# VHH binders against Dopamine receptor-interacting protein 1 (Dorip1), part 24

Target 1, 310 residues: Dopamine receptor-interacting protein 1 (Dorip1), of Mus musculus (Mouse) (q4kl13)
Amino acid sequence: MKTLFEEIKASIKNNYNQDRSFWRPVLPWGGVFTIKAGRKAVSCTPLYVEIRLKNTCTIDGFLMLLYVILNENESFPRELSLHFGREFVDCFLYLMDTYSFTTVKLLWIWDKMEKQQYKSEVHKASLVIDLFGNEHDNFTKNLENLMSTIQGSYCSNWHCPTRVQEDQQRTISINPPQEIPHGNLIRLAVDELFCSKIELCEERGCGGLREFSQRVFCHGAPPFVVLNMQHWKPEDLAYVPYYLDLSDHKYLLEGATLFNKEEHHYSAAFQIDGHWMHYDGLRNVNLILLNKPPEFLLLSSLVYIRATEK
Below, E stands for the ipSAE of ESMFold2; O stands for the ipSAE of ESMFold2 at other seeds; V2 stands for 0.75 times the mean of E and O plus 0.25 times the DockQ between their complexes.

## First folded at step 11 (VHH; framework vhh_7pa5_2)

Design f3 (from e2 with K32H Y111H; at its last look DockQ between E and O 0.78; V2 from the best seeds 0.00; counts 0 for: pae O 6.3 > 2, SAP .693 > .668)
Fold by ESMFold2, look of step 11:
Structure f3 (fold): chain B 310 residues (1-310), chain A 122 residues (1-122)
Amino acid sequence: as target 1 above (310 residues)
Amino acid sequence: QVQLVESGGGMVQPGGSLRLSCAASGFTFSEHAMSWVRRAPGKGPEWVSTISKSGGSTSYADSVKGRFTISRDNAKNTLYLQMNSLKPEDTALYYCARDLLEWLGLPYFDHWGQGTQVTVSS
């Protein structure tokens, strides 16, 4: 009857200073699902009696973050159901709350990933699914139309061959400004993508001025957004903003995913009830309470949630 | 909280018929696909049949096609299995199961009933 989220919150309240871990592993790396009374697979051959997952760290951190986000605001399950489907959201929460963690990963793989995004093979009647790869390919790009945006622009030159343009993106792509002094580079990059602006038209021979409208979300401001930070250098991240304005909506820093290049392994950090936690699916004690906000030195992504003041 | 109660089992001669029922409570029955699963003596669970939440789509194991018919009455929260032309190999404990991820094609039965015994012998 008590949700996993409620158990984690209770653990935070009962935690001693020197005992900064949650006692129960959540979303352990990998997993095995045993077919007790299987239906015929979508593919009738080859037959298997279990499904074995490998290298799931490319989705585990985000699945943990998604669970936290869905519990952050009572309206978010309904809102996210419009993007992911009610069946997905309901099953996701149910499976997380019943500790069916391998099945949660299978729900993501089969409902949100396409076959080309992962490798699978049957060995000795065991279907092995290998999620080795990039966290953004395996998770962020599969967020449906959640973060879809569009920006229109027009050139002042009536004869411009591309006078009216629309740029539609399914993810939020930002790059650090080059050769600019250190500072809040993330805000600058976000503003460059979202804010209206006027620039010299890039069309050869045109010479006009191209006016860009404000970039807007195609389906309204989502409950959360993900910024891909894997190519940002640590020195560019001296200032990670706790607040962002995206298309006139305020967003608050909820968490991040981290990438250890030497181990080729992802982990996550996020807030629950104002307390920062670190999640690493490879550890036996894989959810720990931090004594201060993380420094975000090895970022793969930043995750922001929509503020309730709108 | 979820409860599934099977009934209608019994002993029949080969070639006979039997109709199983499963009374469901503790969840919104009409929003879930349902399956029948059986366990023959000394064997593991074997999937028998599945019906979609609306009742519009059904599927059957090859061993029972043409002989068994799954149906549901969402107004009465009841699942049925009509078994005709019964064979000795149909002898098993028959379970009603909630097929949580039928819409995804993943065989995950999160709740099972107690089962009802079907015995086919002379």
Scores: ipSAE 0.284, ipTM 0.720, lowest interface PAE 4.8, mean pLDDT 84
Fold by ESMFold2 at other seeds, look of step 11:
Structure f3 (fold): chain B 310 residues (1-310), chain A 122 residues (1-122)
Amino acid sequence: as target 1 above (310 residues)
Amino acid sequence: QVQLVESGGGMVQPGGSLRLSCAASGFTFSEHAMSWVRRAPGKGPEWVSTISKSGGSTSYADSVKGRFTISRDNAKNTLYLQMNSLKPEDTALYYCARDLLEWLGLPYFDHWGQGTQVTVSS
């Protein structure tokens, strides 16, 4: 049988200037999982007969993007299995391929999220899991060691109280430059985080120069990275680069998640074979082919994939 | 295509024994946990037993503990259920099921066999 990804690709090829939507919903917002065989999946009390998911838009866009990424390169499922576990990757692909969308969300919640990261309660014999919040807490923080980086530095002043420092980060957090250039702010912010540099030591009264090594990935260059953009304002996003250098590896823009503040709702955009699509799990027609690349004015996150080398 | 074919059912007197088998094909059997599920006349499906992919971990419904033993032979791609001390309430259609998310404790049985009938009566 055709996988969901094969059906989406066929839809792109067959819809020339006509109905630009995919014919069935994918990853609908929320979901209901009915317990069919009497076995409870969770060890928690009290007992329930179904699991209901609410406010899942904080993971839905990224789950869709992960599915696209895993299908973009034949090596990525194996590489990502080293970080997420083979069981997770195999089950994720199978469940997505077979349209088991509520179950895919439960896979993420139970395998990758801690109980404290979401609200849950039993109401009328249903376990209700509420994912209200933001994408960073519900998805990006749960990518294991995928994007872990480290950077060392030392101060030239032998008497500096913090002479040798080491900074380890599990996510890639970049901030708009405070003293504005109006150019490509994203590239500048990435370079500030990753590139080697020498700066005046920030320790009060020190006066030395602090030398920073190039920031490197702790576990090798991952198949994809997520840049958390939720603190960036639209005016800071005049230029979204289609490629980045991260620790001497080339990365290409694969997609983005978008945040509508009035609805408190996330959606996503991504490309398949150079064609941009928009995904919004809240809509009945929730996957559409765009006429042109999105402008990214409502960014929540940018997703880049590692370029293949010849 | 994933196929699960149960066998070994039949009629047996109370206190008797049966051994069910499930032949698996179309997937890597040794990489999946497996379960037995039964459906009694007029009842919904009832979980009976689960075995991990290696066979190192087993679990049973309270109603069958001590009487039923689940096992597997990964070299022969076969799941087994040894049923001893059978009771009339064990009468049901018994299904072999692939337990995709056993390692998370999520009850997701993505493929089922046709079932084999077990009838316990005098």
Scores: ipSAE 0.144, ipTM 0.640, lowest interface PAE 6.3, mean pLDDT 84
ESMFold2 (binder alone), look of step 11: mean pLDDT 82; pTM 0.826

Design f4 (from e2 with L100F Y111H; at its last look DockQ between E and O 0.80; V2 from the best seeds 0.00; counts 0 for: pae O 8.1 > 2, SAP .6682 > .668)
Fold by ESMFold2 at other seeds, look of step 11:
Structure f4 (fold): chain B 310 residues (1-310), chain A 122 residues (1-122)
Amino acid sequence: as target 1 above (310 residues)
Amino acid sequence: QVQLVESGGGMVQPGGSLRLSCAASGFTFSEKAMSWVRRAPGKGPEWVSTISKSGGSTSYADSVKGRFTISRDNAKNTLYLQMNSLKPEDTALYYCARDFLEWLGLPYFDHWGQGTQVTVSS
C-alpha cells in the first residue's frame, strides 16, 4: 500500500542525523532484466534471454526527478499524461512504486527514445543497451512536446524580405550573458530568451528594427521545465534563482542534475518538503538527505516546477 | 487484490483437445493484455500466447501456432486458450499472466495465476 515516495518522506521525518540515507537503493546504475517467458528472446535475431543496461546515469537522475515531480501535486499525473501519454505515466508510477527499476529504464528507452539515440547489440544471449552519451541526447531531447516554445518577430521595414518570422525551440537552453555583469546571471539569461525585445534587423541592407514578442510555451505552461546549462561555467553560477517567471507563470526550483567531468558521471539533487536530497545511482547508498542546500557548482541542468495554487 | 485462477486442465490423449479458462478479478480486465505461459517438466517457463486488451491482436509461439487459439471475453473477465491437436510435448503447467507492458513490446508479466495442469499421454 505505501508508495516509494511515502517511504522517502517517512525517512526524512524519522532521521536522527542530518546525513541519514534512505535504507533501500533507488534506480541503481545499469540493470539487468531477465526474460523468463522467452517470447521476446525467440522473436528477435540473435536470440537473447536477458537485457543488460549500461551507462544509464544519462537518464537516471531525470527519472528520479520525474518521479518526485509527479508526486508533488495531485493534478500533475493528469497534466503530464497529456504530454507523455496516460499509459506511460501510469506505468512509470507503478514501476517506481514496485521497485521495478530496470523496467522503468526500459519503459523510457523503448517508449520515449528512438533507436538511433542509443546503441544495442546481442552478446552471449544478452541484449546489451548502452546509454553512453549525455542527458540531452538521452532524456531532455525527448521532452520537446512539453518544452517547446515559440517567439514571433517582425521587422519595422515593411519591405524586409523576412518581415515576419517565428523561432521555435524544442528545449530550453540558456546561454551566459555575452557581457560580464554581476548578479543573477541565470535570471538575466532566461529574460533574454523569453522577454520581448527590439534589435537591429540582421537582413543585409534592411536597416529596420526587429521586434520580438514574448516567448510562450507551444502546449501551455508545463508542470515543470528543464534549463539546459551546457555553456555555463562555475564562476557564472554564483546565484541560482529559487524562482523564475516564465510566460506569466511562477516556477520554483525543484532540483538539478550534476555532472562530474572527472568521474564522467551524472547525479541529481532535489527538494522534498523543503529538504534537499542527493541521488547518485552509482553509489551503494544512493539517496541521502543533505545537511544544507547544494551549491550547484557542477550543474548540468536546472529543474523548475510550476507553482501550485494551494 | 489481483487474482488469476486457471481451470480446464486435465489428462488427454495425443491429438485431443482442451480448453483452458482464466478467471480474472481485482483489476480492470479489459484494460490489460493477457498471456499464457507454460512450464514443462524439467524445463523453464515458455511463453505460449498473448492477446491485446481489445482482443484485436494475437500472437503465438511457433511451437503452438495453428493448434492453439487465445481469446478473451471482457464482459465475463475471462481469458481462454483453445488447445487442439495436442502432443505429448504440450504436457505442462499452464499459467495465466497479466502482460502489463504488452503495448510497449516488453514481456513483463506482473501477476500470475496458480496454473492448471495439462497432461498429454497414451
Scores: ipSAE 0.023, ipTM 0.534, lowest interface PAE 8.1, mean pLDDT 83
Fold by ESMFold2, look of step 11:
Structure f4 (fold): chain B 310 residues (1-310), chain A 122 residues (1-122)
Amino acid sequence: as target 1 above (310 residues)
Amino acid sequence: QVQLVESGGGMVQPGGSLRLSCAASGFTFSEKAMSWVRRAPGKGPEWVSTISKSGGSTSYADSVKGRFTISRDNAKNTLYLQMNSLKPEDTALYYCARDFLEWLGLPYFDHWGQGTQVTVSS
């Protein structure tokens, strides 16, 4: 009867009132989909009767985050349907709501990933799909035009050979500021990408000043954004901002993905109603209510949602 | 909430015909692909036929091609299976199933009816 999201919220309310942590197995790493009555089961070449998923941690944390995001605002399913397609969003929510975890991963793989982005083979009557890689290739690269932005610039030198320029990006990648070692480095890196600015033109021999317009979202401010931060060191992450201004819209920290290099494994942390949770599909207890906000020492990506009230 | 109710089963002789019906409620029938699945005694489920949400595309298992015809009436929220030239091996419990991921080609039937028995015997 209860959706997965309703179960999670009920668990939080009970443990919050009693000041205790909880744990819950959800969306486990990998998965097996048994083809019990499918039209492909007897006609496949080569024949297989199940689909086995490996190394799914490159998408699992983001799938959990997407589910939380879609449930936190009544308008987000409709808005995200404009980017992902209504059938995808409806199917995704239904499958997550009903604990169909391997199937929702197959939805992502077959609807949003291109075949060259993953490896597959039939082995001992099983179709094996291997998502080994990184979260950018397997997830954030496949978010359609959700986060597409554009920024124009012009040089004051009338004779500059590249006087008018336009930069388009489909993802948001930020790098640590190299010359400012302390402070809110993440906000500074975001501002460097998004805010209007004037810089000395880098065209050799030009000498003019290049004025950059504010970077704007091509399809309006999305319900959520993902900041790709794969090159940040732990010392750069002394402060992760809970609020960001992006293209004149306020965004709130929803969560993050984490990468443990020693284990070659992704996990995620996110909040529901202000309560922080850690998700790791490889652990036996793979959703844990945290006693305090996470420290983000192994940060791979940050996820922010658009504020509705301000 | 979602309900699928099969009817029209019964006993027939080899070479006979039956028409199965499935009444659907609790969802927008015209927006979902539908399938027939059967389970013979002592065997696992076997896919029989699928029809797209509009009715414009149909597919059949090799064992029933040319003998069975799937159809739907979206105005009446009803799925049909016309079964001709029935054989003893068609004896099974026939289920109406919602083919939730038909558009991906993934055989995921998220709701099933109770089934209607078809018995083909002399």
Scores: ipSAE 0.073, ipTM 0.600, lowest interface PAE 7.1, mean pLDDT 84
ESMFold2 (binder alone), look of step 11: mean pLDDT 82; pTM 0.821

Design f5 (from e2 with L104R; at its last look DockQ between E and O 0.17; V2 from the best seeds 0.00; counts 0 for: pae O 13.1 > 2, placed apart)
Fold by ESMFold2, look of step 11:
Parts: C-alpha cells; sequence; structure tokens
Structure f5 (fold): chain B 310 residues (1-310), chain A 122 residues (1-122)
C-alpha cells in the first residue's frame, strides 16, 4: 500500500530518536536473483536459476536518485516516459516500491545498457554480471536523448572547408576552466559549454573566427540533468552552485554522486523535502539522514532538477 | 500473491501431442509477457518459448521450433503450449514463467509455477 518514497519521508519526520538504524536497506550493493516457483509443489526440488550482480555501485546511486526525481513532481513520470519509455518508468517505480532491488538493477542492465558495457559470464547454471567501471559508462551515457543538446557555429572565412558546423552532445561534460584559481568554476564551465561565443577557427590554414550560437536542448528542457565531474579536482570544487541556468531554464541542485578512489566505490547524496540524505549500498545501514548539506570533496557527478515555473 | 499453476502434463508416446495450460492469478495477466521453460533430469533450465502481452509476437527455441505453439487467452488469464511431434528429449518438467522484461536471448523471469511433468517414452 505505502510507497517506498512515502516510507522514506515518514522516517525523516521521525528521526529525532537516538536510534537511526530502523530503516531497512534500500538498493543494497550487488544482488542475487534466484528464480523460484511462485507456489511450490509438495516434495519437489525447488527450481533455481541464479543471476548474480557484482560491483553495482556504478548504477545504484543514480537509480536511487532517479526514483527520488520521479516522485518530485506529478508530471515527471510522463515527461521521462517520453525519453525512457512508459513501460520502463512504470516497471521501475513498481519494482522500487515493492523492494525488488536486484530486479530494478536487472531492468536497467537489460533495458538501458548494451552488452559491451559490462562483463558477463555463465558459470555452471549461474549468470554473473559485473558492472565494474564508472558511472558515466554504466548510467549517464544510457539516458537516451534526455540531455541531448545541439550548438551550431559558422566561420567568418568564406572559404573555410567546414564553414558551417553543428555539434550534438548526448551528455553534459564540463571541464574545469584553465588558470582560474577560485570562484564559481562550475558555473563558468557550464557557460563555456552553453553560451554563445567567438573563437579562432581551428581548421588548418583557415585563420577565421568561428561564432557559436547558444547551445539548446534538442527535446526541450529535461526534468533533470547530470553533470559529469570526473575531471574535477577537490580544489576546483570550493563552490557548488545551488542553481544553474541551462538554455534559459533554471535548475536546482538535487544531489550528487561521490567516488571513493581507494575502494573504487560510488555513493550518493540527495534531497527529500529539503533534507539531505546519504546513500551507500555497501553499508548495512545504507540510507542516512545528514545534519547538514554534504561536503562535495569526492564529487563524481552533480544532479540538477528543473525548477517549477510559477 | 502471484500464482502460476501448470497443468496438462503426462505420458505420451514419441510423435504424440500434448497441450499444457498455465492458470495465472495475482497480477494483470494481459500486461505481462509470458514464457515456457523446461528442466530435463540432471540439466539446467532451458527456455522454450515466449509470447508478448498481446499475443502478437512469439518466439521459440530452435529445438522446438515448428513443433510447439505458444498462445494465450487474456480473458481467461491462461497461457498455453501446444506440443506436437514429441520426442524423448522433450521429457522435462515444464514451467510457465512471468517474463517481466521480455528480453530476447536471456529472458528475465520473476515468477514460476510448480511445473507439470511431460514424459515421452514408449
Amino acid sequence: as target 1 above (310 residues)
Amino acid sequence: QVQLVESGGGMVQPGGSLRLSCAASGFTFSEKAMSWVRRAPGKGPEWVSTISKSGGSTSYADSVKGRFTISRDNAKNTLYLQMNSLKPEDTALYYCARDLLEWRGLPYFDYWGQGTQVTVSS
């Protein structure tokens, strides 16, 4: 009857007690799926087909974030269905709300990933699927056309062999600005990607100036975006903007994924009703209410949600 | 809560025919793809056939193609497998399974029945 999202929200309201271990695990790292008969006949050997998942932290944090986002606004399931498919969104919500966490990961792997993005091996009667890698390859690049953008440009040299160009990107990857030691570096990098600009043409022998138009979303402003922060060092991250303007739409910081290099392990932090939570699938108490906004020293990705127009 | 109950198994001679049924309850049958899976003695599970939620798309393992026909009646919440030209190697415990994701080549089955035994011998 009560959704997982409603249970999490209820636990936030009741967190004044000393013991915060009352929450059941959500999206535990890895998983084992054993297919059993729904109703076993007396005196028969149970049927087992086993699928074992390893190193799922490369998708777990984002799956949790996707669940929160889908519950953030009544219109988001419909909007995200246009990109991900109605059956995916409906199955995803159903599986999360029934605590079918290994199955949710299988849904992502089989519906949104291609076989070359992961290793799999059949050993005896067990299929082992290993998601070792990074979040960009295993999740962010598989968001279909959600974050697709396009930017046109033209060169002032009439004889440039590539005078008119279009640049289409399926993800939003930003690089730290060079030789700017402090400030809102993330906003500057976003502006470098999205804003119109004029640069020296890079075509050999051209010598013209290339004018870039404003970058725009190909399919309208999505309910959320993911900024890939893989190349950002902690010293570059002194200021994480709480809002961002993307192609004339305001986006608000919803959460982040974090990467522990020593463990090669991802975790996530996100907001529900203004309360910050930390999720780590490797811990037996894996969803914890934070007393303050998280520190972003180990940042892997930032997630922004589209602001509601009044 | 989800229940899948197979029936219609039995002993038949080689070349014979048998029709399996699977009664489904506890979910909206017409919204889920369904599969038949079998397990021969001493072997692991073998996918047999899959049918889409509407019944408009079917697929079969090479070992049964042309001999077996999968069908469904969404009004009766029932899945069927018509098995013709049966061979001794078709001897197995046959399960109907809910195919939640309808993946080709490596189907995902989240619920199975208890199975119905099919034995082909003379």
Scores: ipSAE 0.000, ipTM 0.254, lowest interface PAE 12.7, mean pLDDT 81
Fold by ESMFold2 at other seeds, look of step 11:
Structure f5 (fold): chain B 310 residues (1-310), chain A 122 residues (1-122)
Amino acid sequence: as target 1 above (310 residues)
Amino acid sequence: QVQLVESGGGMVQPGGSLRLSCAASGFTFSEKAMSWVRRAPGKGPEWVSTISKSGGSTSYADSVKGRFTISRDNAKNTLYLQMNSLKPEDTALYYCARDLLEWRGLPYFDYWGQGTQVTVSS
């Protein structure tokens, strides 16, 4: 009767019974799905009886985070159904809660990714799907219904040829500030993207001042946001803020994805009931409780969840 | 406990018609896609047809397209298969199955009935 989320929480609580704790890997890297008697893959021209997934770490951490987020607040499944579709959310939760981990990855691949986003081929009646690449290409770029923002601007020169502009972004990618080497660099980078500002108009010969309005979410403040951190160096990450103010809402740090360049491998860290967990699909024990908050030295993405209004 | 019970099979002459029914219980029928699968004597299982949870989208194997019609009554928790212009090659044990992933090339049937026999012979 217990959901996977309830079992993970029970394992955290049971510090005195390690052998009774969670014993099965969660979202193992890769996966094999054997097509059982009585069905066939109706969309594939070559017949295959097995689907084999490789290099799935580019989606695994975010799938785990999405599962945690959907269980964080009872209203989030309904809210996220508006962005992902009700069928997707219902199926995703069911597959996670029944430990159908290869199938939930296939749900993401076929429902949310386009065919050109991944490599696939048939070898000896086995369809091999290879997700080698990065988390943006394989996951976060498909969140535009959730992450889209827009910022308008106006130049003070009424004769400016581009007096009124709008800038729409489909994902949230921030860059380290160059001119302020100390302080909360992540908050500064977020403010540079979202806050209103006034800058000299870049139109040649214009001379006016361009006023940027506050950047807003096109579809309302989402239940969670993802900050793409790919341009950040470890020395820039001395402090990761535990909260952000975005579009009149407070967002709290839920977790992060981490990237090891030498192994070309992603992992994730996140909180459940204030306890930090580390997830790595390549490990035999791939979900572990941390004794302290993680160090964010290999940060790939930050994930923040919308706080309930007090 | 999920249960799927097929009925409506029998013997019929070539060119005849049959209507199969599948009574579902133990789950919210209206929230799940449903499929028909068949197994001919000495052959492996063959997917026949799938219908979406609302009934608004259907798909069929090439071997039955134009002759078979899948439908559902969510108020009665019942799945149907209308089979027309039956051929001896349609002789098989027919199963109804619950389909979790109706629409993206990943057939996953987590529960099956015991089947109902259809025999097409003079």
Scores: ipSAE 0.000, ipTM 0.201, lowest interface PAE 13.1, mean pLDDT 80
ESMFold2 (binder alone), look of step 11: mean pLDDT 84; pTM 0.854

Design f6 (from e2 with S54R L104M Y111H; at its last look DockQ between E and O 0.76; V2 from the best seeds 0.00; counts 0 for: pae E 8.0 > 2)
Fold by ESMFold2 at other seeds, look of step 11:
Structure f6 (fold): chain B 310 residues (1-310), chain A 122 residues (1-122)
Amino acid sequence: as target 1 above (310 residues)
Amino acid sequence: QVQLVESGGGMVQPGGSLRLSCAASGFTFSEKAMSWVRRAPGKGPEWVSTISKRGGSTSYADSVKGRFTISRDNAKNTLYLQMNSLKPEDTALYYCARDLLEWMGLPYFDHWGQGTQVTVSS
């Protein structure tokens, strides 16, 4: 059977037709799942016969990106199974490839989200799940066993009250530098978070030098990373780096998620074999091939994929 | 490519017994949970029983608890349903189904057999 990824790649091969759309909806916004023969464990009180999803754009773009990432390298399904579980990865790929898109979203919601991350209620025999919010709360927060990093530091003064420090981050949040209008601001902000450095110790009266080690991934360099970019303005995004070094591993720009404030809606853009595509689950024609790289206006996240070997 | 073939149905008196079998092919049987689902005349599908991929966990609809036993033989790629103390309301077409998302508690049957008829009548 031809996978969905193979069908998307086939639609790209006609380079003479700019702005081509994929002929079939992929991960349409929302969804309805009909329970054909339910077990009691599926319902509480009252019972329901279907599950209705709304406001799913907070996960849809990342689910699309995850699908592309899992198909970029034959080893990534095995690697990501260490973080997501083998059952999740196998079912995710199977359900995407059989166009069971509402079920893919339920896989994420049931297996990866905690109840406090969404609202749900039973109304007229339908379980309604509402993913209103932001994509970082609904998706990226659930990646801590993949994305967690730690950086230690040591002051040269043996008597420093805070001589040994460590900083652990569960996700990767990149903030624009203050009042530094030059150069590659994104790369500068990434380097400030990840690179080793030596600074004068900030402890009053200490006078020592504090050495910060390189920030490292707690669970090893992941197949992909997500940079939270929600505080960046369009004027600060003149240079989006296509390549980053993170903790001695090379990472390549895979894609981005975008936020449309007027519609309160997320979309995504990503690369397949160097060709950019735009995904928007709210549109009937929801996956199109772009004739040039997207403009990164109103950026929500940048997604980078680990290069196989340096 | 996935194929599920049920057998062992038939006509039986109330109080009688039948043993259903389901031969599975086209997938790794030992890695999938399996369910029996039945459809009585004029009714929608009704879940009957589920067994985990290793066979260590089983569950049953209230209407069949204590009378039906689900089992599997992973070496033979076969699912079984032993039905005892049969009642007229057990009359239905019985389907073997692959329970793809049993491990996360969502009743999603991505493949079904063609079913085997069980008729309980005096």
Scores: ipSAE 0.491, ipTM 0.811, lowest interface PAE 2.5, mean pLDDT 85
Fold by ESMFold2, look of step 11:
Structure f6 (fold): chain B 310 residues (1-310), chain A 122 residues (1-122)
Amino acid sequence: as target 1 above (310 residues)
Amino acid sequence: QVQLVESGGGMVQPGGSLRLSCAASGFTFSEKAMSWVRRAPGKGPEWVSTISKRGGSTSYADSVKGRFTISRDNAKNTLYLQMNSLKPEDTALYYCARDLLEWMGLPYFDHWGQGTQVTVSS
């Protein structure tokens, strides 16, 4: 029997070079889970008979991307099981492949989020879970062990009060360069964060030179990384690089999440076998094949996957 | 293809005993938690009992505690329900169900058998 990923790939093959909808909705916004057998789903009081999810777009795009990533390389389910847990990854793939989409969202909420990350209330015998917020608080915050990095530096002035420094980042957030845009601004911002460099020490009165080592991943190069683009203006995004070199590993653009301020709504774009697709859980037709690469005008995050070493 | 086949149902007098079996195939039985669910005439499904994949953790609905015992034989891919001190209110169609999310406490039964009838009458 075909997995959901195999069905998407088959649909792409039949509709090459046209913007077309995937005929079955995937990960629709929100959801309702009905408790059919009377077993208590959550131990808290009062009792409820169903769970209703609202405002799930803050996780839906990344859940879709995670599904695509887990299918891009046969080793990634095993590698990502070290970070997410084997039972999570196995259940996630199974539930996606059986179209149990509300249950997939509950898997993320209950296994990966803390209760203080979302609002919940029992209302008329329904547990209502509201994921209003942003993608970082509801999703990428829980990826810190996957993406954490560290960079050390050393000042040449032996009297510098901060002679030896270590900078640890829990996620990857790059800032637009202050210089006017020329070509590959995103690559420049990545290099500013990751590459070794030497600069004048910023301690007032020091006068020494500070040498920064290359920034490295604390737990090894992950199967994918997420670049937080929230400080980037649309005019600065004219060029999105299709590959990056991160800490001596090559990474390829897999996709992005997008944020529409007017709708206060997230969507995602990603590629499968070089063909771009757009996912939006609010739309009746929520997965479509694009005729050309997206322009990323409303970029929220970029997602890159680790290339196979050659 | 996942298959769950219940057997061992039948007619018994109040106070009697009955042992249900569920033969599982089409999946790795030893890696899945399993549940018994019953449906009485005119009622919706009612969870009866759950057993973890290793068999080390069991739980029961209040209405059957102390009377029913769930067990499993992972070498034979078989789930069991020993029912003692049966009451007329235990009359129902009993289903074997795969409890996919038992480890999260979410009652998600992704596969069900056809059921075996248990009738408790004088």
Scores: ipSAE 0.031, ipTM 0.562, lowest interface PAE 8.0, mean pLDDT 83
ESMFold2 (binder alone), look of step 11: mean pLDDT 82; pTM 0.822

